# Ledger of designs, part 290: VHH binders against o26223

Target 1, 191 residues: o26223
Amino acid sequence: MKLLWTSQHIKVTVHIDGKVSKMDVLEAIKTRRSIRKYQDREVPEELIDKILDAAMCGPSAVDERPWHFIVVRNREMLEKIPEVHPYGAMVKDAPVAIIVCCDSSLEKIPGFWVQDCSIASQNILLAAHSLGLGAVWTGVYPLEDRVEGIRRLFSIPEHVIPFSVIPLGYPAENPGTRDLFDPDRIHLEKW
Below, E stands for the ipSAE of ESMFold2; O stands for the ipSAE of OpenDDE; V2 stands for 0.75 times the mean of E and O plus 0.25 times the DockQ between their complexes.

## First folded at step 20 (VHH)

Design Y3 (framework vhh_7nfr_2; at its last look DockQ between E and O 0.62; V2 from the best seeds 0.00; counts 0 for: pae E 12.6 > 2)
Fold by OpenDDE, look of step 20:
Structure Y3 (fold): chain B 191 residues (1-191), chain A 122 residues (1-122)
Amino acid sequence: as target 1 above (191 residues)
Amino acid sequence: QVQLQESGGGLVQPGGSLRLSCAASGFTFYRYDMSWVRQAPGEGREWVSRITYGGKDTWYADSVKGRFTIARDNVKNTLYLLMDSLKSDDTAVYYCAKDAFEPSSPDSFDYWGQGTQVTVSS
């Protein structure tokens, strides 16, 4: 059975009035893809603010909210990120990147910060997609070289742990959508 | 041009040790993760080990974990694989592989060496 990859063209209907049609949450989740090619187009600050707002809306363990965000637009800095972050090559081509960090001093319970920052990172991806942007999650933690590299590059304090680098931009690719539903991964009541 | 040249392979008895080297040139070695990949006769290529550009993080296939050690010298532009407690199943051509800086697969490499033969036999 040849799974016909129906390239559902996500018609990002850019309504004329500049209002990005709001994507419902299920659609955003289902249709989101990692985007690694970007247009030579700046991302408005308003969109970044919305994305960051979304990033901070996720739950965290005991409401510790340990996340910090570095917004990077400086071209020189964007171009340096790949030097310390393998598989982050696309960052140099993005108009902006968000570095998600954990402030360990904000942790109330040790160890949950990874989940917290993951939720924040995913919300960034979903929000970006819903706003007509493309993004990709490039993992920093737990790789020590990457963590230290990003730390040095951005003068991040020792108690703050860089977690992910997320380049964002208007998409210059359309990888299509995937159906990743696997009923074999669902267990009822017991394994 | 990117060049990777493996050396150090040979015939060794089970339980023996070998040290593979890979001399790298034509690119900024210290900026890239590096891997060892092997191919046994009649089998596909198998990822063996990976090391980050700075050498602080390493990964191993389950088949070699605890026996093999990947290392690098960024001053010498050399990748190493220390192989201890060698088994017959370790017999393969071992390749040095440069990580592709493109996010695709953990096993995505853009350059390979010619390989060095490792034979583990009594």
Scores: ipSAE 0.339, ipTM 0.732, lowest interface PAE 1.2, mean pLDDT 90
Fold by ESMFold2, look of step 20:
Structure Y3 (fold): chain B 191 residues (1-191), chain A 122 residues (1-122)
Amino acid sequence: as target 1 above (191 residues)
Amino acid sequence: QVQLQESGGGLVQPGGSLRLSCAASGFTFYRYDMSWVRQAPGEGREWVSRITYGGKDTWYADSVKGRFTIARDNVKNTLYLLMDSLKSDDTAVYYCAKDAFEPSSPDSFDYWGQGTQVTVSS
């Protein structure tokens, strides 16, 4: 993909628009950015299905697969999320959000559900990015006020723990690429 | 418009206690996380403590853990900082701040009060 710097040429940049794309996994990991501004454009159900399929491909502790997902498209519900999640303000502007939850009745090893749901959440971000969408992980667990607020808003039962809220849509911003490699974080053989 | 008014500062001896208050108005107080930050003479601002909008989760800087307690009253729209075992290093102007983002530094806040001076005798 080639970006031109003239005002007219910048408007013709190619975006991944809902067709299955072939993005290398390392490219997806290295270029994904948190996106908090979205176009006024619907996200097709088929893309959400692909994203959730990817979310469920992650490993889990002893294959417990404790995750459940709530797909939110209703405008009134999306607009209420910031009322209980103060750092989720961009959710009101997103065409859709995915709430990642743990069903504690599916736990086989206590407490590992956090890793399991973190893996599913990251897979959502990567899959969305590979499909030309932007997303951001907004934290819910372990903050009790956020957990209770989201649980109340979406009628989530007491044995189900809302973990994250992930708004997504076609991006309306480009934060640019980062180089985050730090060799001082790498220890050979010993600390 | 957002308004934050700190009070309760003053002169205390080392080992003493003090209770700071912050009266909030111009926004829906119970929807927002709140923080205390401080600025010692000749230094930059230092984040002190944070509390979630419902008051159930709290965080503290290592320098104040076990000595300070953050609290809020969402009926009275008031944030508190209960300070025990005060040291001379706690001498600073203390500000309450309304969080706009998850905190990463004291400069990540939307709004600041005018501050209240806490002086612990050296």
Scores: ipSAE 0.000, ipTM 0.312, lowest interface PAE 12.6, mean pLDDT 84
ESMFold2 (binder alone), look of step 20: mean pLDDT 80; pTM 0.805

Design Y30 (framework vhh_7nfr_2; at its last look DockQ between E and O 0.44; V2 from the best seeds 0.00; counts 0 for: pae E 9.1 > 2)
Fold by OpenDDE, look of step 20:
Structure Y30 (fold): chain B 191 residues (1-191), chain A 122 residues (1-122)
Amino acid sequence: as target 1 above (191 residues)
Amino acid sequence: QVQLQESGGGLVQPGGSLRLSCAASGFTFSRYDMSWVRQAPGEGREWVSRITYGGKDTWYADSVKGRFTIARDNVKNTLYLLMDSLKSDDTAVYYCAKDAFEYSSPDSFDYWGQGTQVTVSS
């Protein structure tokens, strides 16, 4: 089956009043792509605030909300991230990155924090996309070298676990959309 | 210029052991994940093992899991593959591979050595 890359140009209609029109949630989910190239353009703080608000709106186990967020705009720090995160090369090109962390002291039930931080990370991606930004999830946990590298770089306490690094910026690429629906992965009532 | 030079290959009996080395130069070795890849006669290249830049995480192909151990010395800029319980099916040219780490998948390598021949035969 030839994956027909339908280049649907997501026309980010910037309304005249400078308000980025919000995407429908299904549209955001369906059209979101990992963006690894960014414009030389700053991301307004207001957008980051909205993204972080969205990141904190996801569910968590027993409402433990174990997440913390480090917002990184410092150019030197952004350039250092790839040194400890090999697959984070694009971070050096982004105007901003969000590091999602878990504070283990906030866990009520052990082990669900990975799900909680994943939900937060995904919400960051969706929110960014809906706001006309590009982002990519670069995994830190569970790779120990990456976890420790990010920890050292940002002086993260031992009880706090860096989970993901998400660079964000105005996209300088358009990878198109994918149809990833697979009915063979759907089972009714039983396997 | 990036250089990878494998050594330590040879003829070994089934059940024997061998240690491969890869000397790396021309790049900051300690910043890159490294892999071993092998190619048997008439077959395609098969990924064997991977190690993170700091050496704390390792992965193995199912075919070698429990028998092979990947290691590295970042001071010596050397990658190792300890091969135990060798089988005839392990016969291949073994390559040291540098991960690209740009915008590619974990299975992307930008540099390879010349390879070292490993022959497992009775």
Scores: ipSAE 0.527, ipTM 0.812, lowest interface PAE 0.9, mean pLDDT 90
Fold by ESMFold2, look of step 20:
Structure Y30 (fold): chain B 191 residues (1-191), chain A 122 residues (1-122)
Amino acid sequence: as target 1 above (191 residues)
Amino acid sequence: QVQLQESGGGLVQPGGSLRLSCAASGFTFSRYDMSWVRQAPGEGREWVSRITYGGKDTWYADSVKGRFTIARDNVKNTLYLLMDSLKSDDTAVYYCAKDAFEYSSPDSFDYWGQGTQVTVSS
């Protein structure tokens, strides 16, 4: 009896708050890999909420925060994404995808929304990783064919620009870590 | 089976023009981005140009920008490269490639044709 209560409590707390919430930020950045194979396992809405909260914490040009997010769980819709996004084949196998969009009516300084939505997209990848999920950024903008295809598929209005599609789920692969530091890319004082 | 067949190469004088074609079969051509890649004698592969699956976005290597034009016909399942103002440095075997572009591994190519020789005499 006491064991069942303690086991259930510890299991919920450790998986959601304790262990995952304590990953060092440098560790998360260095160990995140693009994950394209997912377990047949649902991603709880609570984790999606945490990921989107993290996405919205990013800086933006003059605090314009132009981003909107479409959460896609419907199997039929996920299966249609590869029809308009040739490099989004893994999306059909994901339990959920997040589409990062720019609402151009929220732009305060034109043209910086690309950086803004890139920041939100990277935060999604890092937050997912910190929660034990795997994700991959599939590019939409600036490729006009992909932008139009995704906009049409999800009924996205003309003033809203789909930027990226990010499938995610519990990983079914482990590509390992990489050592990518290259001192020749670092320039002191001048090029 | 994916098949790509290039044609239209040949011998041309400097300043001349050629139009390459690539016939595609064994996959839904209109769903994939496509590229031209070339290989000069004794050299590695060099990416030349890319076009999105719908044909609305194109890119060119700096070495060919302003001289080459990529196009596609999704009804005929054919990729094209119009080459103008050819130089001796353009001498190479030209391949069309089915593009597998991903942010994690940009410029990856899954399938290649047999190639067509372009020779610019000098």
Scores: ipSAE 0.012, ipTM 0.340, lowest interface PAE 9.1, mean pLDDT 84
ESMFold2 (binder alone), look of step 20: mean pLDDT 83; pTM 0.836

Design Y31 (framework vhh_7nfr_2; at its last look DockQ between E and O 0.01; V2 from the best seeds 0.00; counts 0 for: pae E 21.8 > 2, placed apart)
Fold by OpenDDE, look of step 20:
Structure Y31 (fold): chain B 191 residues (1-191), chain A 122 residues (1-122)
Amino acid sequence: as target 1 above (191 residues)
Amino acid sequence: QVQLQESGGGLVQPGGSLRLSCAASGFTFSRYDMSWVRQAPGEGREWVSRITYGGKDTWYADSVKGRFTIARDNVKNTLYLLMDSLKSDDTAVYYCAKDAFEWSSPDSFDYWGQGTQVTVSS
């Protein structure tokens, strides 16, 4: 199946009143892409707050909410992240990054924190996109080198596990949208 | 300029062992994940193994799992592949590859060596 890349120009209509028109949830999900190029433009704190609010709205196992977030704007720190996360090269070019972490002391049931932090990370991506920002999920956990690298870099306690690094910024690329629907992956009642 | 130079290939009997080395230069070796890739005659390139920049995490193709061990020495800027219990199907040119992009596909490399021939034959 040839992935027809339909270049739908996501016209982020910046309404005059500075209010970024919010995408509906389905639009955000379907049109979201990983963005690895960013404009030389600062992201307002208000947008980060909205993104973090969204990140905390996801479900978690037994409502344990084990997530913590490190917001990184310091240029030196952003530039250091690729040193411990080789595939996070784009982080150095982003005006801000969010590091999603799990506080293991908040876990009520062992092992669900990965799902919880994944949901939080995805909500960050969706929220960013809906607000006219670009973001990409760079995985930290479960790679030990990355986990330890990020831990050292940000002086993260041992009981806290860095999970993902998500650079954010105004997009400087438009990769288009993909149709990823595959009916062959859908099974009715049984496999 | 990025340079990768493989060595250690040769002719071995089935069940034998071989150690491949890859000397890396022209980039900060310790900052990049590295992989081994092989190409058998008439076949496409097959990913064999990957190791993270710090060497703490490793991955293997199912075909070599339990037999091959990837390692690295970041002081020596060298990547290794220890190959045990070699089979005829392991016959290929083995390439050292610098990983380019984040782990989305085992086939994401930006630089390759010239390769070293490994032949497993009785």
Scores: ipSAE 0.291, ipTM 0.701, lowest interface PAE 1.5, mean pLDDT 89
Fold by ESMFold2, look of step 20:
Structure Y31 (fold): chain B 191 residues (1-191), chain A 122 residues (1-122)
Amino acid sequence: as target 1 above (191 residues)
Amino acid sequence: QVQLQESGGGLVQPGGSLRLSCAASGFTFSRYDMSWVRQAPGEGREWVSRITYGGKDTWYADSVKGRFTIARDNVKNTLYLLMDSLKSDDTAVYYCAKDAFEWSSPDSFDYWGQGTQVTVSS
C-alpha cells in the first residue's frame, strides 16, 4: 500500500476508486497551487461528487448554505466561457468546470453570501488538490460584465448570482510550493 | 503501434515472492493509467491492479490486497507488480494492459501484452 508522508497535524482521509490515504491538512493548504494547464483526461464523476460534498461542508452565516453548483463538462459550453470571462482562457482546456452560485432566496441574513460562497470555493480547491487534481478559482462576482455574461451563458435566474468559475483536471504543470508567510502582517493586541 | 512485454514470471513456492515487469513502447507511457490482469487455467480474465499515469493512486482486487504492490517508472516506461505471500490461487498468466477504460481515451479496444506465467506450487 502507498502511504503519504505527513506531519503530526490533522490528517484528511481521501477515497479514490476505493483507495484510502491521508494528507496533513496544513500540508494540503500550503501545497495547493492554482493549476491552469490540464491533461487531456476526463475527471471521473465520483471525484466531482466528493469535491462537491466537501464544498457543502463549509460553515455559512446562520447556516444559510446559499450555494448552488453547476457542473460543466460540455465542450461547447466550456469553450464559450472565455468569451464572457477575459481571464478564463484556461477553462476551454479543462475537462470540467464548477460554477459556484448564490441563491439569494436562501439568504437568512443579507450581506454574508460572499463569505459563504468563498468558503465553498476554497473547499473545492482543497478537495481537488487532495484527490490529485489541479484547479484554479477564476473570479466572476463582483464584476458586473462577468456576472451578466455567465448568467446569460448558463441561463442562470436573476435571483441566482454566479460567484466563481473553477476549472479542474489532472494537472499538466507543477509550479512548486511557495513560502508566503509574512510576519509583518501580524498585529498583536492592536494595529 | 502499442507494444507491451511482460517478464519476471516463474515457478515459486507458496509464501514466496516475484516481481513482474512490463516494458511499454509505441505510446506515451506516462500519459496513461495501466493495469495488471491475470488469467488462471480454464478461467476468464481477472483484473488485479491499476495505477494512475503519475503513479499517485493504486487500486487492487480484494483477492490480492495487502500482498501485491503495483508501481511504475515513467522514465524507463516500465510497469511493475511486486507479488508477496503468493498462494496457489495466484497461479495464472499475468498480463500488462493499457487501460482502455481511461475515461479520456478514445481507444475502442484494450491492448494486452503477451503475458508471463506465474506458477505457485509444491
Scores: ipSAE 0.000, ipTM 0.086, lowest interface PAE 21.8, mean pLDDT 83
ESMFold2 (binder alone), look of step 20: mean pLDDT 81; pTM 0.816

Design Y32 (framework vhh_7nfr_2; at its last look DockQ between E and O 0.04; V2 from the best seeds 0.00; counts 0 for: pae E 15.4 > 2, placed apart)
Fold by ESMFold2, look of step 20:
Structure Y32 (fold): chain B 191 residues (1-191), chain A 122 residues (1-122)
Amino acid sequence: as target 1 above (191 residues)
Amino acid sequence: QVQLQESGGGLVQPGGSLRLSCAASGFTFSRYDMSWVRQAPGEGREWVSRITYGGKDTWYADSVKGRFTIARDNVKNTLYLLMDSLKSDDTAVYYCAKDAFELYSPDSFDYWGQGTQVTVSS
């Protein structure tokens, strides 16, 4: 891809690629890293749409699909998140964040919304990675101060539970890969 | 083994109140969310209410919201259900349940004990 420099007098059309993922799913899972530094570059709406489509493909308890997503691009709002979510400091530097929420009125099986929203959150991370973006899951639930702070900041109704805040953008860091396979965690037939 | 012993049921007139208790042992009670589940005659089990491990967050089935209150005492390892404005359709056996982590559903709940009968006579 050829980048268009702001100081150039000639207009050069750059090719934008990476809109359709071709990454092997096992490769995506094994190579995804938490990314906390982002380029000063917008994330196109169509990539966010693909990521949220992937989020909603997750299984849920009794197909309850309790998730809702808030897409935050407003700079002022992104900059306020660290005031109620101290470990979300990198959110202020991201071009966009996705807040994964549970609408408790959609629960069919009590308490499984945590698993449901965790699945949606992980799908966001994998889809972002497969599209050339970096993301990180910052925990909101089950910490009551964070839940209450995020709910107030985004006017989230009492029956809706903010679960995670996921900033994302084109990565400005490369932490590398890790070998985390641990055979001692595998038990055949029984414990 | 997890042991849950429900008590406090009985015969109550419509509009009356009951307080159910559940004594817990065999696990670290303060680390787990807890639920009340009920089974009415001729029906399957119905989730009633849930409370988080710290007691600060609660949820209720629509059928009982505003009438029932779930509470816990992590010092006494006891779960409570305060039942007000009782109706005939609240008649059921009430079970205290520890949240099952892997297949969390009314059919997957581990009921530890025989439950306590609540009967609301018309």
Scores: ipSAE 0.000, ipTM 0.122, lowest interface PAE 15.4, mean pLDDT 83
Fold by OpenDDE, look of step 20:
Structure Y32 (fold): chain B 191 residues (1-191), chain A 122 residues (1-122)
Amino acid sequence: as target 1 above (191 residues)
Amino acid sequence: QVQLQESGGGLVQPGGSLRLSCAASGFTFSRYDMSWVRQAPGEGREWVSRITYGGKDTWYADSVKGRFTIARDNVKNTLYLLMDSLKSDDTAVYYCAKDAFELYSPDSFDYWGQGTQVTVSS
C-alpha cells in the first residue's frame, strides 16, 4: 500500500487577534506529526500553561496522577540534553522542552505509571499541535542510560523517573499528514 | 575525521568463539550508541547488535541472541563483540557502525569500519 503523502497544508490560520484557532480533537489527532525543526521564536508561557493543563487532564490508574513536568527554557540545559539523549538532537534547537517524569511515591498500583505518563506525553503533543506548535516525543524510559543521564542533568531524585523529553516550538517544517488507518489491524469480536 | 577500525576476525570451527574489537576515533565515542552489522557473501547487511552510549542497554538480532555479547569501553574508545557458539551461518564480514542519531532512525548509521572477516568452518 503506497502511503499517499497528501501534502495537506495545515493552514494554521493565525487569527488577527493572536488567538490560535483551536483544532477539533479529531483533526488534532489525525494531523499531528513529529516536528523536529523549530523557528527561532519563543513560545509564550501561556501556551506552555495550556499544554501542561492538557497534560494533566488525562486519565491515570486509580487516579494516581503520578506525573511531574520539568519545563526547560535554559539554553545551556537544552544544549546538554542531546549529550545524554542521542535521539534528542533536536532539543538543542527548540526554545523549550518539557520533561515528563513519574514520581513513584505517588503510585497506588505499581506499573501503570508508564501508561499514565504516556497519556500525559501524548496530550502534550496534541495540545501543542492544536495551538500551532510542533513537538516530538523523545523516549527516555526505559533506556537506563537515558534515564540516568536526564536524572543527573536535572538533579532528579531517585524516586522520580524521567519518562520523556518533548521539545516544543513553532514549526520550521511541514512533514504533511499520513493516513495510518489499517483495517487489517481491526478484529471483530475475536482475533 | 571519524574512524572505526575492526579487528579480531578469523577462521574458527563451529562451536568456537571470537572476540571482535572496534577502535573508534574522531568523535566523542561515549556519547553515541554503537552497533555491529554483518554482511554474508551474497547477502545484504544484517544488523547484529546495538549498545547504548553508556553501555547499560543492549539489543541483539534473534539470530545471535544468547550467543553474542556486545560491550564497550568508553575509556578506551573501543566496542567489542563477544561471539560464542559460532555457527557456519555467522560467516560474514563484521562491521562496527556508529549510530546516526541525527537521522532519528535506529537503523541509520553514518560511519562504518572496513570490517573484519569472520569465517566459521569445519
Scores: ipSAE 0.676, ipTM 0.862, lowest interface PAE 0.7, mean pLDDT 91
ESMFold2 (binder alone), look of step 20: mean pLDDT 80; pTM 0.812

Design Y33 (framework vhh_7nfr_2; at its last look DockQ between E and O 0.54; V2 from the best seeds 0.00; counts 0 for: pae E 7.9 > 2)
Fold by OpenDDE, look of step 20:
Structure Y33 (fold): chain B 191 residues (1-191), chain A 122 residues (1-122)
Amino acid sequence: as target 1 above (191 residues)
Amino acid sequence: QVQLQESGGGLVQPGGSLRLSCAASGFTFSRYDMSWVRQAPGEGREWVSRITYGGKDTWYADSVKGRFTIARDNVKNTLYLLMDSLKSDDTAVYYCAKDAFEPWSPDSFDYWGQGTQVTVSS
């Protein structure tokens, strides 16, 4: 199946008047792409707050909500992240990154925290996109070197597990949209 | 300039063992994931194994899993591949490869060594 890259220019019309046009949820999901190039432009705190609010709205196992978020704007710290996260090279170019963490002490049932933090991470990506920002999910867990590296770098306690690093910024690239629908992956009633 | 130099290849009998080494220079070795890649005669390059910058996580191709062990010494700037239970199908030129930090492909490399020949034959 030839992935027809239809370059639909998602004109994210950032209306100058600060009102980010609300993107519907299906549009956000379908048009979201990983963005690894960012403008030299600061992200307003208000947008980060909205993104974090969205991150906390996802479901979690037995409503345990084990997630914590580290918001990183310090340039020196952003530049250090790639040293312990090889696939996070773009983080050094982002104006801000969110590190999603799990506090294991908040777990009610062991093992579901990965799902919980994944949902939070995805909500960050979707929210960012809907707000006219670009982001990418860079996986930390379950790679031990990355987990430990991020832990040391940000002085994260042992009971807290860094899960993902998500750089955010105004996009400096437009990778277009993808049609990823595959009916062959859908099974009715049985395999 | 980045340099990768493989060594340790040779002729070995089936069931035998070899230890490959890759001497790295020209970059901060301890900050990069490293891989071994091999190319058999008439075949394309095949990823063999990967190790994280700190050496705590490793991956193996299914074809070598359980037989090969990737390791590194960041003090010596050296990558290793321990190859046990070698088979004829393991015959290839083995390359040391430096991770390019490409986020979209786990098999993206920016530098390669010259390779070392491994021949498994009775």
Scores: ipSAE 0.405, ipTM 0.760, lowest interface PAE 1.1, mean pLDDT 90
Fold by ESMFold2, look of step 20:
Structure Y33 (fold): chain B 191 residues (1-191), chain A 122 residues (1-122)
Amino acid sequence: as target 1 above (191 residues)
Amino acid sequence: QVQLQESGGGLVQPGGSLRLSCAASGFTFSRYDMSWVRQAPGEGREWVSRITYGGKDTWYADSVKGRFTIARDNVKNTLYLLMDSLKSDDTAVYYCAKDAFEPWSPDSFDYWGQGTQVTVSS
């Protein structure tokens, strides 16, 4: 079979204004920004499915895949999140939020679930961006007040740990890109 | 209108103790995390301590860890900083702040009080 070579970069397809677009994976990583303002526009279930598929593609410690996701679209529930998460005010304005959780019964090696759920959370942000959506990671774990509040609000059982709340929607802001490369953070061979 | 009023500062000898208070009004105090920040003469502001809205999680700068204790009273809408084993390096104006910190979304409107002077005698 003949392989088609069109670029040295991995191409990622993005959905913009109802049309399919291509975005290089490095471009997606570099241009993703936290988006806290959203259009009054529903996010199709298909896009949420693609985002969650991407979330589950991340590596995990010994392939334990401890993550579970709560998809929240109910307006009344979204409006209650700021009551237990004081810095989640933008969630009330989002059409949908994803709560990333750890099911501790799935841990195979204790304590690596934080890395696992962090990877899943970052993949949600990148996948949302690649699909023309904006998102922001709001922290829950390790803050006990937030963990308890979110668990109570969504009836999350004790063995399940809410890790992050990620509101998302079509963006209503453009913060621009940043150049954050710092060569002083790079150490060759030794510290 | 959000208002934060610090009090309890003063002159103290090295090794002494002080308790700072911050009276809060104009917002639902019990729903917000709170911080203490200080500014020494000729220096920028240094974050000192943070407490979550329910009081269950606290953090301290390394410079004060083990010597300072942050607390809150959500009935009285008051934030506290108990300072023990005070050193000359603790001399600063101390401010309480609302909405000073979110680790994954660091944008905040800093509502600061007027500050209270703490002076550790030489």
Scores: ipSAE 0.018, ipTM 0.501, lowest interface PAE 7.9, mean pLDDT 86
ESMFold2 (binder alone), look of step 20: mean pLDDT 80; pTM 0.807

